# VH-VL binders against NAD kinase (nadK), part 160

Target 1, 268 residues: NAD kinase (nadK), of Syntrophomonas wolfei subsp. wolfei (q0aze0)
Amino acid sequence: MKIILVNNRFKENTEKKAQEIAGQLSALNVEVIIDNGLDEPYAGTVDFIMVLGGDGTMLRAARRYGQRAIPVLGVNMGTVGFLSNIEINELAEYLPLILREEYSLEARMMLEVAVFQQQSLLTRVFCLNELLLRSNSPRMLSFALEISGQKLEPYRGDGLIVSTTTGSTAYSLSAGGPIADPQLDAFIVTPVASHIINKRPLVVSPEREISLHLLEEREAIIGIDGQIKMDFGAENRVLIKRAPHPLLMVNLKAKPFFTSIDRSLQRQ
Short names: E, the ipSAE of ESMFold2; O, the ipSAE of OpenDDE; V2, 0.75 times the mean of E and O plus 0.25 times the DockQ between their complexes.

## First folded at step 14 (VH-VL)

Design DD16 (from AA2 with heavy chain G55A H100Q, light chain L96F; framework fv_bermekimab; at its last look DockQ between E and O 0.05; V2 from the best seeds 0.00; counts 0 for: pae E 17.2 > 2, placed apart)
Fold by ESMFold2, look of step 14:
Structure DD16 (fold): chain C 268 residues (1-268), chain A 123 residues (1-123), chain B 107 residues (1-107)
Amino acid sequence: as target 1 above (268 residues)
Amino acid sequence: QVQLVESGGGVVQPGRSLRLSCTASGFTFSNFGMHWVRQAPGKGLEWVAAISYEASNKYYAESVKGRFTISRDNSKNILFLQMDSLRLEDTAVYYCAKDQIWFSRSSYGMDVWGQGTLVTFSS
Amino acid sequence: DIQMTQSPSSVSASVGDRVTITCRASQGISSWLAWYQQKPGKAPKLLIYAARTLQSGVPSRFSGSGSGSDFTLTISSLQPEDFATYYCQQANSYPFTFGGGTKVEHK
């Protein structure tokens, strides 16, 4: 059995704890690959991914490994977020179930984001929460949104968020978008400080393609999950689709989404 | 197959009326703004009128305002141009054109055009 | 009304040439400009919208640039099917208006 153990090397306790857990797993004949964010993603075959940390560490794991259809378990190391399932002090209790593969999986939709310069693909990135288009200057943006070839009235404002339902409790919420049940597959399109009165958040079928481009020359940024940033200009276009595979989140302990919303949002 | 087909053109006398029709097929007509554009023989294009997808907003070129009326029947997928008090300078091929957007306050341009119907004068 | 001044009125060119057509608006129109191609006896065809965005199915040899009041259509390597008349159109506000056209013709 081979497991990737994902941690965040910039959090004081996670590197040491990752080594301790790797030792415990090795004693049980489990081969462990540690991914602390420094190296390229592990390319070999693995059976399970264990994420030690909060929602940010899970987002990185989802971007790196989410398209490989491998079970991913969130293990909380402190502050409870939306994406952890068990606490670190419960790991020993649940480890036998993990090794016997006695758990259920929740599928969470991901975005596939393709950024072009003119007609040439520059990069393709997967994300769990959202893509943000925003101004990188004091001036607002004028930009076009297309949904499956349907061109909406142009936007003018600070930017736009295209999120999954999982991402509905992240930046989209702060910009006025709805909280969505993460069991739904959908895009949530949320304007940021729109100067156009009729631009309300949209909930869009996951079968649609979403395209964005600037209508004026301006400095802009595309942000992915609040963790990846790339320049975006008048020569660029971004295309957003549902990713080929959802993130497969391991469910060992029931976590009622709706009754936990207030606590999780306060900690985020 | 997206298609616009104009009809109703012909030879008229000054001061008379004519009604142009444009039948749409291959797309959801009621989702888009529509335009009339004309072109006099040997001359350039002139925008004439536009109507929003729900027909609540109508716009006209100054040269036709008060004489022409644009309308639509979304149940039959037909766009109309009622042309009253026709003048010699209204001689043109009249094109029906589809806007790319639902709201017609501004436009990304007209992505589908008919082949046009000719309006000319006997005088 | 916003006037659109298009130049030149005609261009004599050969297959393979780079052709540049300019269009100036009498007022700022941001990027609300479209380019159309028209062949004799045929309806216009949309090439570019929002000043620089290619319409679906339009060859990549066509490109648009500009914002505000000054706009350019470029054909990077003229093909036999590109001999036609080209029109710009402001679509910022009603009444919409077209440029006078530019005829691109074979030398």
Scores: ipSAE 0.000, ipTM 0.413, lowest interface PAE 17.2, mean pLDDT 87
Fold by OpenDDE, look of step 14:
Structure DD16 (fold): chain C 268 residues (1-268), chain A 123 residues (1-123), chain B 107 residues (1-107)
Amino acid sequence: as target 1 above (268 residues)
Amino acid sequence: QVQLVESGGGVVQPGRSLRLSCTASGFTFSNFGMHWVRQAPGKGLEWVAAISYEASNKYYAESVKGRFTISRDNSKNILFLQMDSLRLEDTAVYYCAKDQIWFSRSSYGMDVWGQGTLVTFSS
Amino acid sequence: DIQMTQSPSSVSASVGDRVTITCRASQGISSWLAWYQQKPGKAPKLLIYAARTLQSGVPSRFSGSGSGSDFTLTISSLQPEDFATYYCQQANSYPFTFGGGTKVEHK
């Protein structure tokens, strides 16, 4: 068995724990690769990914490895979030199950985000939470939203979020989006400070494609999972669709999502 | 520079067929939806047909539906309009035009037009 | 089909004049309206799309307004090169349809 431990190099506690766990796994004849974000994603084949940290670390892991259909376990390191399954102090208890591959998987839809400039692909990213388009100035954006070729009313506002159901409890929620069942595949399209007061979020089928582009010469920014940032202007287009593969999240411990929402949100 | 050049127009008899071509250059042809728009002498503009950038969708004006066929060869950067069962009322300058926005399944406007090719009838 | 009614059919104006052209759709088309300029013997030129967005390279004296069913093209100060025929076009849904055109000519 080969396992990647994903942690955050900027958090010493996660780094130390990663080393400790790596030692323990090695003693059990498990090959371990540690990914603290410093280097490029490990290109070799692996059987399991263990994410040590919070939601941010999980998001990074998802972007780096999510397309590879590898089981991903979130191990909370004392942070508050929605993406961890077990606590670090529970790892010893569940480790035998992990090694025996006695766990269930939960498929979480990811976004495929393609950003273009002058008809050329700038970047393609798979992300677990959301794509954000926002103004980079005090002025509102004016942009076109297309859903499966249908042109919606031109949007004017500070921005727009296209989120997975997983991401519904992230920035989309702060912007007034609905909380979505993570077992449901869907796009959540949430306006950010629209000039139209009653502009409502959209729940969109994962079978549809979403396109965004500016209608005016304005400076904007694209954000992905709150970790990737890039400039976005009149020469750019973004195309969003369901990623071809979901993130396979390991479920060792059943978590009551809906009954825990208030608790989790209050802690954030 | 972006350019569209129509060809294939001429004098034809009613009931006959004619095939128009539009050769594109200066842009990635396969990234844009394309249109045919015609204008009868001394008259206004009339949209005729459209085809998506991947040729997955085709649209026609009611006046030409069942008679005209729009198609494209993205490998050759050519747009076609096959016109069958031609009628006197089809007399017009035929323009090809590209969509403004690339990779769009919707059209917002046609930003580049050809010079047009004239179709007339002998009777 | 969506019918586009353009008015006036013609307008006589002088250089420096403010010219206003209106276009009405038979049904709501949101903001998906384009304006074109056509000079004799030439192909149309896109001026405005999405009702109010100026096409790149088009002078700022051109502006568009409106949404829903009523739209307006305005030339704030008519220049000699602006004498032409103008067309509105709905881009809301197929089949696309044009207005009847407005000829702006010398007074």
Scores: ipSAE 0.608, ipTM 0.844, lowest interface PAE 1.2, mean pLDDT 94
ESMFold2 (binder alone), look of step 14: mean pLDDT 93; pTM 0.950

Design DD7 (from AA2 with heavy chain G55A, light chain S93R L96F; framework fv_bermekimab; at its last look DockQ between E and O 0.82; V2 from the best seeds 0.00; counts 0 for: pae E 3.5 > 2)
Fold by OpenDDE, look of step 14:
Structure DD7 (fold): chain C 268 residues (1-268), chain A 123 residues (1-123), chain B 107 residues (1-107)
Amino acid sequence: as target 1 above (268 residues)
Amino acid sequence: QVQLVESGGGVVQPGRSLRLSCTASGFTFSNFGMHWVRQAPGKGLEWVAAISYEASNKYYAESVKGRFTISRDNSKNILFLQMDSLRLEDTAVYYCAKDHIWFSRSSYGMDVWGQGTLVTFSS
Amino acid sequence: DIQMTQSPSSVSASVGDRVTITCRASQGISSWLAWYQQKPGKAPKLLIYAARTLQSGVPSRFSGSGSGSDFTLTISSLQPEDFATYYCQQANRYPFTFGGGTKVEHK
């Protein structure tokens, strides 16, 4: 068995723990690769990914490895979030199950985000939470939203979020989006401070394609999972689809998502 | 510079066929939906047909359905309008025009037009 | 089909005048309306799309407004080169349809 431990190099406690866990796994004849974000994603084949940290670390892991159909376990390191399954102090208890591959998997839809410049592909990213388009000035944006070739009313406001159901409890929620069942595949399209006060979020079939482009010359920014940032202007376009592969999240411990929402949100 | 040049117009007898061509240059032709728009002498503009950038979808005005066929050759940067069963009311200058927005399955406007080619009829 | 009705069909104006052209759709078309300028013997030129977005290179004296079914093209101060025929076009759905046109003429 080969396992990647994903942690955050800027969090010393996660780094130390990663080394400790790596030692323990090695003693059990498990090959371990540690990914603290410093280097490029490990290109070799692996059987399991263990994410040590919070939601941010999980998002990074998802972007780096999500397309490879590898089981991903979130191990919370004392942070508040929605993407961890077990606590670090529970790892010893569940480690035998992990090694025996006795666990359930939850498929979480990811976004395929393609950003274009002058009709050329700038970047293609798979992400777990959301794509954000927002103004980079005090002025509102005017942009076009297309869903499967259908033109909606032009958006005027600070921006727009296209989120997965997993991402529904992230920035989309702060912008007034609905909380979605993580087991549901769907896009959530949430306006950010629209000049239309009662502009409602859209729940969109994962079979549809979403595109965004500016209708006028304005400075804007694209954000992905709150970790990737890039300039976005009139010569850019973003296409969003369901990623061809979901993130396979390991479910060792059942978590009551809906009954825990209030508690989780209050702690954030 | 972006340019569209129509050709193939001329004098034709009713009931006959004519094929118009539009040669595109100065832009990535295959990235844009294309349109034919016609204008009868001294009259207004009439949309005729559209084709998506991948040629997967074609749209026609009711007045030309079943008679006209829009097509494109992206490898040659050419838009076509095959006009069959021509009628006197088809007399017009025919313009080809490109969609404003690239990679769009919807049109927001036509930002570049050709000079047009005239189709007329002999009695 | 969506019918587009322009008014007036013609307007006489002088240089410096404010000119307003209206376009009404037979049904709601959101903001998906384009305005074109056409001079005699020339192809149409796109002025405005999405009801109010000025096409690149078009003078700022041109502006568009409206949504739903009522739209307006305004020339704030008419210039000599603005004498032409103007057309609205709905881009809401196929088949696309144009207004009947408005000819702006010398007074």
Scores: ipSAE 0.723, ipTM 0.880, lowest interface PAE 1.0, mean pLDDT 94
Fold by ESMFold2, look of step 14:
Structure DD7 (fold): chain C 268 residues (1-268), chain A 123 residues (1-123), chain B 107 residues (1-107)
Amino acid sequence: as target 1 above (268 residues)
Amino acid sequence: QVQLVESGGGVVQPGRSLRLSCTASGFTFSNFGMHWVRQAPGKGLEWVAAISYEASNKYYAESVKGRFTISRDNSKNILFLQMDSLRLEDTAVYYCAKDHIWFSRSSYGMDVWGQGTLVTFSS
Amino acid sequence: DIQMTQSPSSVSASVGDRVTITCRASQGISSWLAWYQQKPGKAPKLLIYAARTLQSGVPSRFSGSGSGSDFTLTISSLQPEDFATYYCQQANRYPFTFGGGTKVEHK
C-alpha cells in the first residue's frame, strides 16, 4: 500500500506530524511519500492521499492529484474548515479503516481552466474552489462572459468569480454569492463590485462552457484557488469547463455540511 | 496573410442552383465562425448566413431560409454556400467573412472579408 | 427579426468636419453592435464592435457610443480617406441585420 502525506512546510507542526505519521505507517508496512510542496507532484501510482492541515493545503493537493481518482482524506490540525473530515487526534482510531479501505467517497466537482494567449494555449490548470478575474489597476474592467456560446450583456467592474459549489463558501461568498450544497455539481458565477446594478450571481449547469475576455485594453489578473496568479490582458481568453474527474474526498466520520456552516465560516 | 477568396459566382437562370466556395488562408480556420453577406448592385449589405466554428450551429436570414445551405470543411479550410431555387432578387456580390473572436459560437463582428463573387441572372 | 434604422442616409461634409451617424434597433440589443466602412468596389471593413470597442488599426478619430437601442458612430475630424459608406450591424441575436447605410460624401 502506498500513500502520500501532504503538508505545508511553512507550518512546522504539520511537518513534524507528517514525519511521525510516516514512521507509524512504515511500522505497518505502508510505503509513504511526503509532499511538503517543495518537489513536483509524485508521479507514481498511490492508493491514498492524506492531507495534514487546513483548506489551503487541501486546495494544493486537489490541484496536484485531483485528476488521478485517488481517495483524499482531510485531517484537521487546528483550524476547522470545510474540507477536513477527521481531527489529527482521531487518526489512530480511523487508521485501521483507512488501511482496509472501509470508507465512503464524496465526489467534489473541479474546474478545468485553460488560459490562452491569442490562440495558443498558455496553461491548463485544475482547481477546487474558483477562478477569479480581477483588475490589476485602479481602472475597472470591461469584459465579455459567454456561457455555452451565449454572450451576456458586458460586465463592468472589478472582476468576476467562477466557482464550484465547494468554492461557494470561499471568495464567491465574500463577493455576495450563495452558499451551495457541495454535493451539487454547478458553476457559481459571482460579479466582483459590478457597476451594472442588475448583474446578479448565476448558478449554471456543469455541462456549460464558460469563457471570459476583455473588451478594452486593461491590466487584469487571473487567480486560481487564491494560490496561483497569472497576468491577463486584451489578447488573452480563458475557457472554463467541469474537470474530467472530481476530487474523491474520503468520508470516515459524518460531517453534516448544513449544521456546521456557521462554525466552519467562523474559522475562516 | 489572413485572406478569404470567394469563387463559384456567375450567370445562372432563375430556379437553378449554384454553389459558392470561400477558401481561407493565413489563420486557423477551424477556430472562427464564418458568415455569408451579400450586396445587390448599388444597394446595402444584407447578412445571409452563419456557421459556428465547429459547424454545430447554422443560421439563415429569413429571405434565404429553406433555399440556401451553409457548410464548412475545416480540414480543407473551405466555407460553402449551396444556393437552391435561385430568384432574381438573389442577384448580388456574395462576400464570405470571418468572425472576430476565436473559439466562440457567438459573433461580435466580422473582421476579415473576401473581395466577393458576383451572382447574376440571364433570363 | 431586429430592424436597424440608420440615419442619415447621406451626408455632405468637408475634411475636418465632425460627422455623426445614428443607428436605432427595433428592440434592445444590449451593446452588441458593429460598425463597418465600405468604399466603392471594396469589401466592408470593421471599425467598431461591441458598440464602442475600436478594431485594431482603426484611427482614434472614430468612436462609437450607445447601448440598448440607440447607437452613434462619430468621426471627430473627417479625413480624405473617410469618404465612404458606413453600416451598422446588430450582433445580438440571429438573424443578424444591417442598417441601410450612410454615405459620407465630399461637399
Scores: ipSAE 0.463, ipTM 0.780, lowest interface PAE 3.5, mean pLDDT 90
ESMFold2 (binder alone), look of step 14: mean pLDDT 93; pTM 0.950

Design DD8 (from AA2 with heavy chain A50V E54K K58E, light chain L96F; framework fv_bermekimab; at its last look DockQ between E and O 0.01; V2 from the best seeds 0.00; counts 0 for: pae O 11.5 > 2, placed apart)
Fold by ESMFold2, look of step 14:
Structure DD8 (fold): chain C 268 residues (1-268), chain A 123 residues (1-123), chain B 107 residues (1-107)
Amino acid sequence: as target 1 above (268 residues)
Amino acid sequence: QVQLVESGGGVVQPGRSLRLSCTASGFTFSNFGMHWVRQAPGKGLEWVAVISYKGSNEYYAESVKGRFTISRDNSKNILFLQMDSLRLEDTAVYYCAKDHIWFSRSSYGMDVWGQGTLVTFSS
Amino acid sequence: DIQMTQSPSSVSASVGDRVTITCRASQGISSWLAWYQQKPGKAPKLLIYAARTLQSGVPSRFSGSGSGSDFTLTISSLQPEDFATYYCQQANSYPFTFGGGTKVEHK
């Protein structure tokens, strides 16, 4: 059995715990690959991914491995968020079930984001929470949004968020978007400080294609899961689709979404 | 050099058919929606038809609906207009034109135009 | 179909003059309007799209304004190469109708 342990090397406690867990697994003849963010994603075949940390570490794991159809378990290391399933102090209790593959999987929709410069693909990335388009100056943006070839009235404001239902509790919420049940597949399109009174958040079928481009020369940024940033200008266009594969999240312990909303948001 | 070249215009009898071609070069043809626009001698511009960049959607002006068919061959960079049941009122210079915005199934304006091909009728 | 009413139908002007051309849609088209310039025997040239966005390579003396139903093309200081016919076109919904044109000619 081969497992990837994903941790955040900039937190000594997480790195120390990753080494401890790797030792315990090795004693059980489990091959362990540690991904602390320094190396390229492990390219070989693996059976399971264990994420040690909070939602930010899970987002990185989802971007690196989410399209590989590998079970991913979130293990909380102190800050309870929306993406962990068990606590670190519970890992020993659940480890036998992990090794025997006695768990269920919950699929979480991801975004496929393609950014173009002129007509050339600049990058293609996958994200679990959201894409953010925002102004990088005091001036508002003017931009066009298409949903499956349908143009909406041009947006004017600070930007726009396109999120998954999983991402509905992240930046989209702060911008006034709804909390969505992560069991739903949908895009949530949330304006950021719109100066157009009638621009409301939209909930959109996951089968739609979404595109964005600027209508005026402005300094803008594309942000992805709050962790990747790139410049965005009048020469760029971004296309957003549902990713080919969802993130397969391991469910070992019941974590009721609706009864946990207030607690999880307070810890955000 | 970005270029569109129309061909296939000429003199035809009413009720007959004619097929116009537009050859594209200097850009990636399959990234853009394509239009036909016509202009009768001494008159203004009249939009005729559009086809999306993948060729999956076609739309027509009411005056030509059911008689004209727009199509494209993305492997050969050619746009077509099949004109059936031609009428004297179809007399015009026919332009092919490219949508400005790439990978869009909508239109924002037409930034590259051919020089046009004339369709007229014999008596 | 959305009717595009363009005025005036012609204007006589001199080099250096400010020229304004208006275009009115029969129903709201948001900002989805394009302006074209056409010289005799030539294909049209895109000047402005999305009501006010200048096409690359178009001189800054051209500007567009308006939204909803009423739009204006302005040439701030007419140059000899600007004598031409100008068309508006709505790009909001099919069919993408043109205005009747405005011929700008020198006196």
Scores: ipSAE 0.135, ipTM 0.689, lowest interface PAE 6.3, mean pLDDT 89
Fold by OpenDDE, look of step 14:
Structure DD8 (fold): chain C 268 residues (1-268), chain A 123 residues (1-123), chain B 107 residues (1-107)
Amino acid sequence: as target 1 above (268 residues)
Amino acid sequence: QVQLVESGGGVVQPGRSLRLSCTASGFTFSNFGMHWVRQAPGKGLEWVAVISYKGSNEYYAESVKGRFTISRDNSKNILFLQMDSLRLEDTAVYYCAKDHIWFSRSSYGMDVWGQGTLVTFSS
Amino acid sequence: DIQMTQSPSSVSASVGDRVTITCRASQGISSWLAWYQQKPGKAPKLLIYAARTLQSGVPSRFSGSGSGSDFTLTISSLQPEDFATYYCQQANSYPFTFGGGTKVEHK
């Protein structure tokens, strides 16, 4: 068995713990790779991904490894979030189950985000939570939203979020989006401070494609999972689709999503 | 190593029943949907049936509906295909196959296949 | 049911050739398409899923494209081990259905 430990190099406690866990696993004849985000993603095959940290670390892990269809376990290390399954102090208890592959998987839809300059692809990114388009100035943006080729009325506001159902409890929620069942595949399109008060979030089929572009010569920013940032202008287009791979999240410990929402949100 | 091994094929008379088995190893069997696919001699592939990872949902090709039953025992890592009222047109190599990634809304094909087991008929 | 029309049924090619196989669905299947390779007497092997994603361990000379109803499998430079029969399969909805197959054989 080969396991990759994903942690955050900027959090010393996760580094130490990763080393400790690596030692323990090695003693059990498990091959371990540690990814603290410093280097490129490990290119070799792995059987299991263990994410040590919080939601941010999980998001990074998802972007780095989600397309490989590898089980990913979130191990919370003292943070509040929605993406961890067990606590760090529970790892010893569940480690035998992991090694025996006695766990369930939950598929979570990811986004495929493609940013274009004219007809040229600038970048393609898979992400677990959301794509954000926002103004890079105090002024509102005017931008066009198209869904499966259908042109909606122009949006005016600070921006727009296109989120997965997983991401519904992230920035989309703060912007007034609905909380979505993570077992549901769907896009959530949430306006950010729209000039139109009644502009409501849209729940969109994962079979559809979503495109965004500016209707004016202004500077904007594309944000992905709150971790990737890039400039976005009038000559750019963003195309959002369902990723061809879901993230396979390991479910060792059943977590009642709907009954825990209030608790989780209050702690954030 | 990920492996599927079919068994139970053989020569059978029309109208009779046969039960195929597929033993899985090298992966978490209970996390994946499983399929049966068959191939008549010299012909193309024909999807037969699928069963969900928990065994709560089943789908069948029209050609086998009412006659074939797919089932599984997750405790033993075995997939089954009960074939009743067999017909000459059921002559084929039967493959069990693991779904690549199967969840409620989508599937990504079949990434692991067994070697197949042949079902033929006697006169 | 969704019908998958695969073309051509056979193609003669030489080592080094670019080979293109097409598959058309009777209705939109988004990107839910897989490609398989099958050699005589062997089980099918998954090459591509989700229309364009290369299965682990499959050589990069294989590629998939398309969405909606029209799909293409391309072998950029045919190798000796690539002579086989190829099948497309829609994974959009049950019942799953396969194309008729394309036999890639020696010229």
Scores: ipSAE 0.007, ipTM 0.507, lowest interface PAE 11.5, mean pLDDT 90
ESMFold2 (binder alone), look of step 14: mean pLDDT 92; pTM 0.947

